# VHH binders against p49116, part 246

Target 1, 238 residues: p49116
Amino acid sequence: EGPLLSDTHVTFKLTMPSPMPEYLNVHYICESASRLLFLSMHWARSIPAFQALGQDCNTSLVRACWNELFTLGLAQCAQVMSLSTILAAIVNHLQNSIQEDKLSGDRIKQVMEHIWKLQEFCNSMAKLDIDGYEYAYLKAIVLFSPDHPGLTSTSQIEKFQEKAQMELQDYVQKTYSEDTYRLARILVRLPALRLMSSNITEELFFTGLIGNVSIDSIIPYILKMETAEYNGQITGAS
Key: E = the ipSAE of ESMFold2; O = the ipSAE of OpenDDE; V2 = 0.75 times the mean of E and O plus 0.25 times the DockQ between their complexes.

## First folded at step 17 (VHH)

Design hb21 (framework vhh_ozoralizumab_d1; at its last look DockQ between E and O 0.01; V2 from the best seeds 0.00; counts 0 for: pae E 11.1 > 2, placed apart)
Fold by ESMFold2, look of step 17:
Structure hb21 (fold): chain B 238 residues (1-238), chain A 119 residues (1-119)
Amino acid sequence: as target 1 above (238 residues)
Amino acid sequence: EVQLVESGGGLVQPGGSLRLSCAASGFRFEDYGMYWVRQAPGKGLEWVSFISWDSKYTLYPDSVKGRFTISRDNAKNTLYLQMNSLRPEDTAVYYCATHWLGPDSEDYRGQGTLVTVSS
């Protein structure tokens, strides 16, 4: 039964829309986020253990964890995306909504708190200098989470998660042998992912793509897409 | 490397004013939004202001709105916080911060400057 992930699952290359506009706008932000989402879904779909669970279980797993997977992707690609600039542009867009009295003060506070938590998560991951192997195993750990309601094959999902945890442990011990506490510092970051609101993530990054349709509702279609269509969505090619 | 150095803190009576400064170096300051955040003794971090890269947009939580004014001078690579009508609950260590996460940065937040508001 070999490793849960191969080296092909470590590669995670995000290509940004070009050219970058002088002023970032909803369309650029949504295109950038969409590329990351499709890259993340392609990554998950390519894992043999994920494929072995079957299409209905795959859909249920991804519906339960897409926001955690997306958030790990944001942290991994924060530099390539210039995520701080994107977040600043989002905040600037919110200021227009405030000036036009289109959004309540309570909602703005909720959204700003989420943005702060997202920034703190990404900063903490950058300070640890999390590498591509570590990100791949962390993504596998959140993908194969057996605790979500409504899942079938929970025992098999748990075994895959345990395998991802074991492979992460082995990797960190071998690669960072002088840093006794690295694994513990990495793993304590995971609970923060469960606190990220998928509703607010959709509002921040995906309003231009889906409008009022949730990412949850399009996941079955994303998972069924042909590889060529995935590549078009990831690169923006028509 | 990226450095953020806060200054201007001190002891002030309630109702008084202070101006904080943050000197930035090691990155293109003019391309990034900036924050002021604070940490009261025994409390967690609280954001208190944001300014966009071009100063066109500023945000404040209700706790400081109308009393604090964030500004920046991109020619001097300096961020400012004008704090007026200070209250005892404004007592905290104040930090400037950025969303920028470059791999060469040594610190994404400064060392802070203490503001004490007490009679």
Scores: ipSAE 0.006, ipTM 0.246, lowest interface PAE 11.1, mean pLDDT 81
Fold by OpenDDE, look of step 17:
Structure hb21 (fold): chain B 238 residues (1-238), chain A 119 residues (1-119)
Amino acid sequence: as target 1 above (238 residues)
Amino acid sequence: EVQLVESGGGLVQPGGSLRLSCAASGFRFEDYGMYWVRQAPGKGLEWVSFISWDSKYTLYPDSVKGRFTISRDNAKNTLYLQMNSLRPEDTAVYYCATHWLGPDSEDYRGQGTLVTVSS
C-alpha cells in the first residue's frame, strides 16, 4: 500500500473574507470559522484511507474529532486568520453578553479558560514552527483516532493512525535530522486538543448557526457534498 | 446596516414551482455564505439551503434535496432559491439569512416571504 498522505494533502490554504473589517463582528468570525471547518472536512475527504472507511464510519470519525481538526486548523492558519484579533473580538462580544447577565459565572470561567487554552495551544504550535507536512500528519493522527466511543472498524482506523505516525516520523527524521526530539515535542502537543470542549468551540466560533443546527448535524451533509464541489476546493480550481 | 429583502413567495399548487429572491445590502455580500431558512406555522426556524461565498459549496437538508436549488449572483447582491416539486409541508415563511444571532436580533435575516402550497 502507498503512503497515507501525499503532497496534495499538505496544501491547506484558507481564504479569508477580504478586507478584514475594522471591527470584527460575529458575522465575520462565523464566516471565517465556517470556511475553516469546510476546508478541514474536505481535507479529510481527500484522503483515500478516509474514503475507504465508508460514509458511516467517516461521519462518526469527523463528529468525534472535528473540534481537534478545527483547532489544528486554527493553529495552522493563525496568521492568515489573525487569530489573536479574532479571539480578542470574541472576548469582547462575550463581555457584552456578561453585562447582560446571560451567562453564569461558572460558564464565563469555562469559556474564558477555553479561549486561553486555545490561544496557548496555537502559540505553542507557532513556537515549534510546525510546517505544512507536520500539520497534515498531525491532522491525520487526530482524524484516525480509534479511541472514540461508538466507532466501527477500529482496527483499520488504528492502522491508518499508525501509518500517519510513521510517515510523520520519517518526515521529521529526514527534514529535521539534527533535532532528535522534534517528533516527541510535536506529538506531546496532541493531548492538549482533548482538553478543549467542542461545545464551547462551537459556541465561540459558530454562534450564528440557525435554529437547532449544530456542527454535528451539518457534518454528514458536508461529507456528502458532490465530488465536483469538493475537488474545486482542494485543487483551488475556480 | 444589513438589509435583506425576500421576494417571490405566493400561492402554488402541489407539484408547482417558485423562485425566491433575496436582495442584500449593507455588507460585503460576496464575502459571506448565505442561507435560506423557513418557518412553518407552529414550528421553529429550519434551514433549507446554504451556499458558500464563492458558490463552491451548497448544502441541503434531506427534506428539500433534489427539489430546491440555491444560487447567488454576487454582482447583483442577490440570493436565489429555486423551489420545484413543492409540497404542502413546504408551506412556510422563507427568509434569507447570513447568520442567526438569536431571537432578539434580526440583523442578519429579512422579513421573509410567504410560500403557501395548497391544492
Scores: ipSAE 0.731, ipTM 0.875, lowest interface PAE 0.7, mean pLDDT 90
ESMFold2 (binder alone), look of step 17: mean pLDDT 81; pTM 0.816

Design hb22 (framework vhh_brivekimig_d4; at its last look DockQ between E and O 0.56; V2 from the best seeds 0.00; counts 0 for: pae E 3.2 > 2)
Fold by OpenDDE, look of step 17:
Structure hb22 (fold): chain B 238 residues (1-238), chain A 119 residues (1-119)
Amino acid sequence: as target 1 above (238 residues)
Amino acid sequence: EVQLVESGGGVVQPGGSLRLSCAASGFRFEDYGMYWVRQAPGKGPEWVSFISWDSKYTLYADSVKGRFTISRDNSKNTLYLQMNSLRPEDTALYYCATHWLGSDSEDYSSQGTLVTVSS
């Protein structure tokens, strides 16, 4: 069997609205987040192993891990997105809501902690100087996670995850031979993704995206989305 | 001020066709994905269709797939919805939006356009 990922899966180019407005409103944030979400899901779609699992299983996987994929995407695209600025804007918007007494103290704490976790995770990834290949494999590892409830074909999913892990290992060994513990340092970051609430992520980045429709409910449609020459955007990361 | 002005609604018989338009102003239309949503009497808002900023991606609700076509002209700041093979269940007030909540905010104006499908 061939590799799980090819070089085409390494490119992950996010196109932001341009120019960045002086004031980052909710609309800008949501658009940016939506683009990243779509990019992440279409990236998953481009993986032959993912396609081989079938539509039902694919949908279930993405529903289970979209937050993790999205977060990895945030980390990977943090500079292009000016993530710090976006997060600051989100906090500012949140402050407005706080002033209007729309949120409980506990909820405020949860949301702020979530933002902190996101920032810390992205900073940690930046410190590790994770490259495009490593990100691709990490995304594959989280995508092909067999430990989510309700999944079918768990054995196959596990095999794909293992394959992703092995390919990552081989890549790191080859590329960073002088750093014996790099793989371990990278992999130990993955648990942090599971600490992040998908609901809070949705609230922060996707408020009002499609009315009262959840990302969970839209995922099947995104996966079936008609795309024109999407490969150009994925491969165009020069 | 962001303005979204829908037009093209009307009364049609089942099987008929309509073309909705949405004229956008007050923001960089070409940078944003756009949505059509509808609200039938007595029902909540329903997502209908989406088109990305560059028109490379389109999305349809299952209820309208194969019958409706979303498109946009960024040079005209206009969003379109071609509706074919209309059904009574398509009767609703149709809105265009960048984001649903945004369209209903104080910073947005949208009146919607009424589509009535009846024999």
Scores: ipSAE 0.467, ipTM 0.764, lowest interface PAE 1.3, mean pLDDT 88
Fold by ESMFold2, look of step 17:
Structure hb22 (fold): chain B 238 residues (1-238), chain A 119 residues (1-119)
Amino acid sequence: as target 1 above (238 residues)
Amino acid sequence: EVQLVESGGGVVQPGGSLRLSCAASGFRFEDYGMYWVRQAPGKGPEWVSFISWDSKYTLYADSVKGRFTISRDNSKNTLYLQMNSLRPEDTALYYCATHWLGSDSEDYSSQGTLVTVSS
């Protein structure tokens, strides 16, 4: 009956390409986002409960929730990423595309609505001053969501989610003992994550990474990543 | 403006080896992940391999896993692909890219390097 997460799961340090370009471009945005995605997947892989589910279950679970984990990562790393600057540049590009009649009006409305929802989510998390422990537990609650379609082992996933919820509750009660409603304020933010479109996230942040292949299709490769490989001349690599 | 210059292609017999190189300029190479993409005659582009900016993460398409090794030398601004146990189906024009860009992308300038595996 050990804890779901340990202190090693709280550290979440994103390193950005340097320097930030004078004008943001798709390569900078995509590299920044890909670093966050890989950091998020590495974080998930480090959790013993996740490891215990097995590779096929791990792949299915992450395919179902990667966008929610990524969105929590955006909120957590918004300052180091200069996310507000990135989103402003994307909005400017989309407004120019409307005036040039390059994209369908319905699609642009969907993308702009998504950007507004993302900005509001990140702002609400910043206003609540969510700390690193709270982010770690929120990511675990999102990761171990048993109600996504197509999952197996949902009973075990549900038990891990309940454990994450219990540990978050215990942490908030101990750390913020005079703020009776902090847990409730935090948890009411989570449903907004389910409204985030993975398709639009891919368009905003990953166009350069995958071209015509979705993040969903490369998740098995990300989860099976190994330590840097030596060529056939070196043995004993980790 | 990104420029990528591939080299190291050639004609080789099945079971042979080649090492491809990609010289990069126009960006801080050490800050960006890199890809190898190939296009066989009469087929669309196929993603081959990825390496992160710090070499901590590598990915391979199933068709090349165990035979190809991606690497980079950030001090030389160079990306490599060591290709072993080559097969006729590996015959293709090989391109490097910063971020995986499909055939419709204009984000990089590249000629590619031709690899031909034939008896």
Scores: ipSAE 0.365, ipTM 0.715, lowest interface PAE 3.2, mean pLDDT 82
ESMFold2 (binder alone), look of step 17: mean pLDDT 78; pTM 0.787

Design hb23 (framework vhh_ozoralizumab_d1; at its last look DockQ between E and O 0.53; V2 from the best seeds 0.00; counts 0 for: pae E 5.8 > 2)
Fold by ESMFold2, look of step 17:
Structure hb23 (fold): chain B 238 residues (1-238), chain A 119 residues (1-119)
Amino acid sequence: as target 1 above (238 residues)
Amino acid sequence: EVQLVESGGGLVQPGGSLRLSCAASGFRFEDYGMYWVRQAPGKGLEWVSFISWDSKYTLYPDSVKGRFTISRDNAKNTLYLQMNSLRPEDTAVYYCATHWLGSDSTDYRGQGTLVTVSS
């Protein structure tokens, strides 16, 4: 019982490396993205409903949705990150890969289409002026998706997703009472997240981090190690 | 110019300990995440630890978890790896690293420090 999310789950502050370089580079982009990834994982792990599902279910959920959570984070933090400038810098670095004959023409088209889709998604979210509460509930809806293959506890996950949808509806109706269709306009943006390739996101934002290891391969380590540290601190402090 | 210099490697017996150091210069060390990677003879690179810029987050693969501890001293621009309960399969050249440029061939790793674990 009680709300799925509390006010502490609305706070989502990204701190950027300092100072911003004269020309953005892979080090700055990767560190900025890594901070957003860790912030997003910390956010998910802090939700009591998520904690209640158990470690195996937690890992499965985050593996399935990390790119969607990350993309929502990019949209939410686009101004702080200067995301349009980062994407322009990434395009410039792609020119060197073309010159060195490292990318096929088909791959270049895929990557450029992905960048365009990401920019379009972020622009659509900015046009709606999505607030912090709305982002928090959208992230919860994405996190508690029962439709991913291989999940256990799908009935409970579905109940949490419905609760997130209900709480978003209540919030939007109270806060934007004169805009009858705001909830519908927000929710129709979610399918665009499935257009985002986790493989391309890794290439754009995470080159140089953890070598050739994909982000979904390290998720169990992130979730497990934070849990073990926190449990040790709690039991030692009791 | 970015420079990373590893030290502290050597020969140890199984079950022994070593502490590796990495002195960093030429960039704002305190603004970047750092990691250790190793290369066993005839094999590719394997990540063995990561630490965030503020030390708030650390990561380890299962192969070293509980035995290796990464740390950093931002005031001294130095990264550390404490390696305990060493095994023969930990024998490798160990490198500290920060992020690389995309298509550039420049490698922001040091020359490495050799750790040999044998009886």
Scores: ipSAE 0.157, ipTM 0.587, lowest interface PAE 5.8, mean pLDDT 81
Fold by OpenDDE, look of step 17:
Structure hb23 (fold): chain B 238 residues (1-238), chain A 119 residues (1-119)
Amino acid sequence: as target 1 above (238 residues)
Amino acid sequence: EVQLVESGGGLVQPGGSLRLSCAASGFRFEDYGMYWVRQAPGKGLEWVSFISWDSKYTLYPDSVKGRFTISRDNAKNTLYLQMNSLRPEDTAVYYCATHWLGSDSTDYRGQGTLVTVSS
């Protein structure tokens, strides 16, 4: 059996609206986040192993891990996105809501803590200087997590996760042979992703969904879209 | 200031077709995904179509998939919605939006155009 990931899965190019406006409004933030979300999901779709699991299982996996994938994407694209600026803008918008007494004290605390966690995570990843291959494998490990409730084909998912882990290990040993503990340092960052609330992430980056529409409800449609152009972006061939 | 102006609505018989247009101004239209949303009488807002900034991606709910087609002309700052095989349940005010919500408070939605499908 061939590798889980190929070089085509390493490239992860996010195109931002240009130029960045002087004032980052909700519109800009949501557009940027949407692009990243779509890119992340179509990245998953480009993996043969993911395709082999079938639509139902794929949907369930992405529903379970979209926040983690998105967060990894934020970390990976932090510079291109000017993530620090985006987060600052989000905080500013939140301050307006606070002044209007639209949020409870507890909710404010939760949201601010989430922003802090997100920023710290991205900073930690930057400090580790994670490269494109490592990000790809980390995303695969997150994607093929068998421990989410309600999943089918858990044995197969586990196998794919193990394969991702092994390929990451091989890559790190080959590329960073002088750093014996790099793999461990990278993997210990993954638990931080599970501490982040998908609901709060959705609120911060995807504010304004119509009615009861959620990222969860949109995921099946995204996964069914034609992906020819996205494949081009992922491979850098467009 | 973001401005969206919808047009093309009207009365049509079941099975008929309409083409909606939305003229956009006040923002870099070519940089943003655009949406069509609708609100039927007594119901909340629902999205009916999405198109990415570069027109490479479109999204439809099952309720309109195969019948509606979203498109855009960035040079003209115009969004379109081709609606075919219209049904009575498609009766609604249709809005173009720069965001999923299409909130008036955020200027993400226009005044809308009424589509009535009736025999």
Scores: ipSAE 0.710, ipTM 0.864, lowest interface PAE 0.7, mean pLDDT 90
ESMFold2 (binder alone), look of step 17: mean pLDDT 81; pTM 0.823

Design hb3 (framework vhh_ozoralizumab_d1; at its last look DockQ between E and O 0.58; V2 from the best seeds 0.00; counts 0 for: pae E 2.1 > 2)
Fold by OpenDDE, look of step 17:
Structure hb3 (fold): chain B 238 residues (1-238), chain A 119 residues (1-119)
Amino acid sequence: as target 1 above (238 residues)
Amino acid sequence: EVQLVESGGGLVQPGGSLRLSCAASGFRFEDYGMYWVRQAPGKGLEWVSFISWDSKYTLYPDSVKGRFTISRDNAKNTLYLQMNSLRPEDTAVYYCATHWTGSDSEDYRGQGTLVTVSS
């Protein structure tokens, strides 16, 4: 069996609305987040192993790990997104809500802690100087996690995860041969993703997306969406 | 101020077709994904279509998939919804939106256009 990931899966280019507005409103934040979400899911769809699991299993996997994938995406695209600015804007919006007494003290604490965790995670990844290959493999490891409840084909999922891990290991050993502990340093960051609340992430980044529609509910549709690329018109640059 | 103006609604028989348009202004239309949403009598708002800023991605719920087609012309700041094979259950006021906030804030949707499907 060939590698889990190819070079095509390493590319993860997020296009932001341009220019960035002077004031980051909810509209801009939601658009940016939506683009990242779609990109992340499209990335998953592009993996042959993912396709091999079938639609139901794919949907279940993405439902289980979308927040982690999204967070990894945020970390990877933090510079392009100006994530720090986005987060600051989110905090400002929250402050306005606080002033209006719309949120309980406990909720405010939870949300602020989540933002802190997110920022720390992204900063930690930046500090590690994670490259595109490493991000791709980390996303694969997260995607093919067999430990989520309700999953089918867990044995196959586990195999794919192991494959991702092995390929990451090989890559790190080859690319960063002088740093024998790099792999461990990278992998130890993954648990932090599990501490992130999907609900809070949704609230922060996707408020105003589609009313009462949850990310969970739209995932099946995103995974089934038609992309211009699938209609086989390889616009060959003549 | 974001302005969205829907048009093209009307009365149509089951199996008929309509094309809705939405004229957008007050924001950089070409940078944002757009939505069509609808509200049937006595029901809540539901989304019926999405298109990304670059038209690369389109999204439909199962209820309209294969029958509705969303498109956009960024040069004209216009969003479209081609509705084919219309059904009585498609009767609703249709809105274009940049974001669908459950909040009564009309800030990101137009006044809507009524589509009535009735024999």
Scores: ipSAE 0.532, ipTM 0.805, lowest interface PAE 1.0, mean pLDDT 89
Fold by ESMFold2, look of step 17:
Structure hb3 (fold): chain B 238 residues (1-238), chain A 119 residues (1-119)
Amino acid sequence: as target 1 above (238 residues)
Amino acid sequence: EVQLVESGGGLVQPGGSLRLSCAASGFRFEDYGMYWVRQAPGKGLEWVSFISWDSKYTLYPDSVKGRFTISRDNAKNTLYLQMNSLRPEDTAVYYCATHWTGSDSEDYRGQGTLVTVSS
C-alpha cells in the first residue's frame, strides 16, 4: 500500500478570527480552541489508514488521543494563535472563578502547573523548529497508538504507527541529512504529551462546548460531521 | 452590545415545517460558530445544531439529524434553522447562541422563539 500520509495531510492551516481582539474573552478563546479541535478531527478523518479501521475503532482511538493531538496542534499553531496571550487571558478568567469561590486552592495549583507544562512543551517544539511534515508524522504516531485499553485492532494500529515512525525517519534523514540527532530530539518530546490532562484541557479551552457534554461524548458526532457541499445542497428557499 | 433576535416560531401540525431566523449584531458574526439550543416545557437546555464560522462543519444530535438543517448568511449576519417533519417532542423555546455554557453569565443567547407542534 502507499505512504501513510500524503502532501494533503501536511497542510494544517488554522484560520483565526481577524483582527484579534485587544482584550480576549472566553468567547474568543472557545472559538479559537474549537477551530483547532475541528481542524484536528478533520485531519484525522482524512487519513486512509484511519478510515480503514472502521467507525468503532476510530471513535476509540480519538477518545484516547484527542488531547495529545490538540496539544500538538497548539504547539504547531502557537504563533498564529498568539497562544501565550490566550493562556494569559485564561489565567485572568481563573482569577474571576477564585473570587466567586468556584475553584479550590489545590485545583488552582494543578491548573497552573498544567499551563506551565504546556508553555514549556510549546517552547521546546519552537526551539527545535519542527516543520509541518514532522508535525503531521508526530500526530500520526500519537493517533495510531496501540497501547490504549479497549482497542480491538491492536496489531493493525501498531503496524500503522510503525509506518508513521518509518516515514518520519525517512523524511528527517533526507531533509535534515547533516543533523544526525534530529529524529532523536524530536521523538523524546512525545512523552511530555502524557503530562497533559484531558480534564484540565477541557476546563481551560472547552467549558460548555456544545452544552454540558464532554469532548469524549461528542467525538462520534464530530467524526461524522457534515461538509459545506452537503450544507449547500440542503439550504433552500425561504 | 451583543444582540441576538430569533424569529419564525409558531404553531404547526405534526409533520409540518418551520424556518427559524436569528439576526445578530454587536459582534463580528462571521468569526464565530453558532448554535441552536432549545428548552422544552419542564426540561433543561438541549443543543440541536451547530455550524462553524465558515459553514464548513455542521453537527446534529441524533434526535434531529436528517430533519433539521442549520445554515448561516455571514453577509446578512443571520443564522437559520430549517425544521422539517416536526414532531410534538420538538415543542420548545428555540434560542440561537454564539457559545452555549448553560447558566454561565458569559453566554450570548437571544430571547427565544416559541415553536409549538400540536394537532
Scores: ipSAE 0.511, ipTM 0.781, lowest interface PAE 2.1, mean pLDDT 84
ESMFold2 (binder alone), look of step 17: mean pLDDT 80; pTM 0.813

Design hb4 (framework vhh_ozoralizumab_d1; at its last look DockQ between E and O 0.01; V2 from the best seeds 0.00; counts 0 for: pae E 8.4 > 2, placed apart)
Fold by ESMFold2, look of step 17:
Structure hb4 (fold): chain B 238 residues (1-238), chain A 119 residues (1-119)
Amino acid sequence: as target 1 above (238 residues)
Amino acid sequence: EVQLVESGGGLVQPGGSLRLSCAASGFRFEDYGMYWVRQAPGKGLEWVSFISWDSKYTLYPDSVKGRFTISRDNAKNTLYLQMNSLRPEDTAVYYCATHWPGSDSEDYRGQGTLVTVSS
């Protein structure tokens, strides 16, 4: 039934809060991250294969992979976001929190390891010069991951993931025909995404907006916001 | 040009000690927290230690806590790692690193120094 993704799914344009403050505070970081999260969730919602799985499966998939999608979004939008500046500000904030005794020593160790791994991941993606098509297919591969616990319809999800992998392979071989090992170099970066902790991502990027609730708990509401607009567009097209 | 240059690696017997140094240049060293990380043969990178810009806070994973000591001298732009009670599993290339000292992500880590712990 045709390609998994169309050119509509390649466009991924993040708009940053304006103006950028001289000192990056928690609210600027959280607003920037929230815009990326919203963009990532509605990107997933727009995929026909995702829509075909049904609302309960959609929620389960996004709950399982939102952190991986968000991390790919960080890497893709690193220059627009000035991510290196954001991470430096986060590290300085954490050092001040240590001085104020607001965070446990064990938690700080976990957070610093996570920041370092995130930096390594984004650097490796930048060195490979991953393009927008490649990012779109990588996001589809992590979205349609059949091996997360508690998923239903895993056979169909696996078929969609295999289709995303096939389309990525075709794209890389056509576009980067002189680089025999580019696909392999890209795919070996995916396991690093599974090592990223969603609760640490919440602490680093979302503490100013979420309060004591998690991203996992608000995902159904984010997905439903599109439903009302989507249905209006279909029924009002005449 | 940002540079991080590690030195002090070598061959040492189990139970021995080594002191690593990292000379930093091309950025305001005193404004950044610093790390030591390591890569054993055939493995990924592993975080080994962190020190804040003012040396007030140091962090270690359990694998090296009590055996390794990170320190810095901001006047000399130098980071140190004192490694005591070395074990064969400490064999690795050791790197000093920071979080994005310039805008170029390539410059956040040095070239490394090899530490081999063997009888």
Scores: ipSAE 0.012, ipTM 0.461, lowest interface PAE 8.4, mean pLDDT 81
Fold by OpenDDE, look of step 17:
Structure hb4 (fold): chain B 238 residues (1-238), chain A 119 residues (1-119)
Amino acid sequence: as target 1 above (238 residues)
Amino acid sequence: EVQLVESGGGLVQPGGSLRLSCAASGFRFEDYGMYWVRQAPGKGLEWVSFISWDSKYTLYPDSVKGRFTISRDNAKNTLYLQMNSLRPEDTAVYYCATHWPGSDSEDYRGQGTLVTVSS
């Protein structure tokens, strides 16, 4: 069998609304987040191994890991997105809600901790100077996680994850031969993704856009949509 | 201020067609995804279509897939919904929106246009 990922899967270009407004409102944040979500999911769809698992299994996988994929996407696109500015804006909006006594103290703490974790994760990834190939493989490892409840074809999923891991290893050894511990440093960041609450992420980035419709509920529709127009974005071709 | 004005609703027989339009102003329309949502009598709001800012992504629920087509003209700041093979269950007030209606602000949807499908 051929490689899990090809060079076409390395490109991950997020287009932001332009120009960035002086004041980042919920509209801008939600639009930006939605674009990243679509990009992430369609990236997954572009992987032959993912396609081979079938629609039901694909849906289950993405439902289980969309938050992690999204978070990796945030880290990867942090500069383009001006993520720090977005997060600051989110905090400001939350402060307004706090002043209106719409949130409990415990909830406020949870949300603020989540934002902190997100910032720390993205900063850590930036510090490691993760490149496009490494991000692609990390996303694949996250995508093909067999340890989520309710998954079918777990053996096959595990094989794909192992393949992703091996390809990452080979890439790192080849590209960063002088840094023998780089792989370990990269992989040790993955557990941090599991600490991220999908519910809080959804609330922070998608409340204005999705409302009462959950990301979970729309994932099947995103995965079923036509990809002809999106393929150009993945490959960098316009 | 975001302003959305829907038009094109009316009475139609089952199997008929309608084309809705939404004129947008007060924001950079070309940068944002847009939604059509509807509210049937006695029911809550439901989304019926989505289109991305660049028209590369369109989404439909199963209830309207194959019958409804969302499109946009960014040069005209206009959103469209072509509705074919209309059914009585499609009877509702249709709204265009920049956000899901569940948001605290009603500022991101119009006043709506009524579509009645009846024999």
Scores: ipSAE 0.636, ipTM 0.841, lowest interface PAE 0.9, mean pLDDT 90
ESMFold2 (binder alone), look of step 17: mean pLDDT 80; pTM 0.811

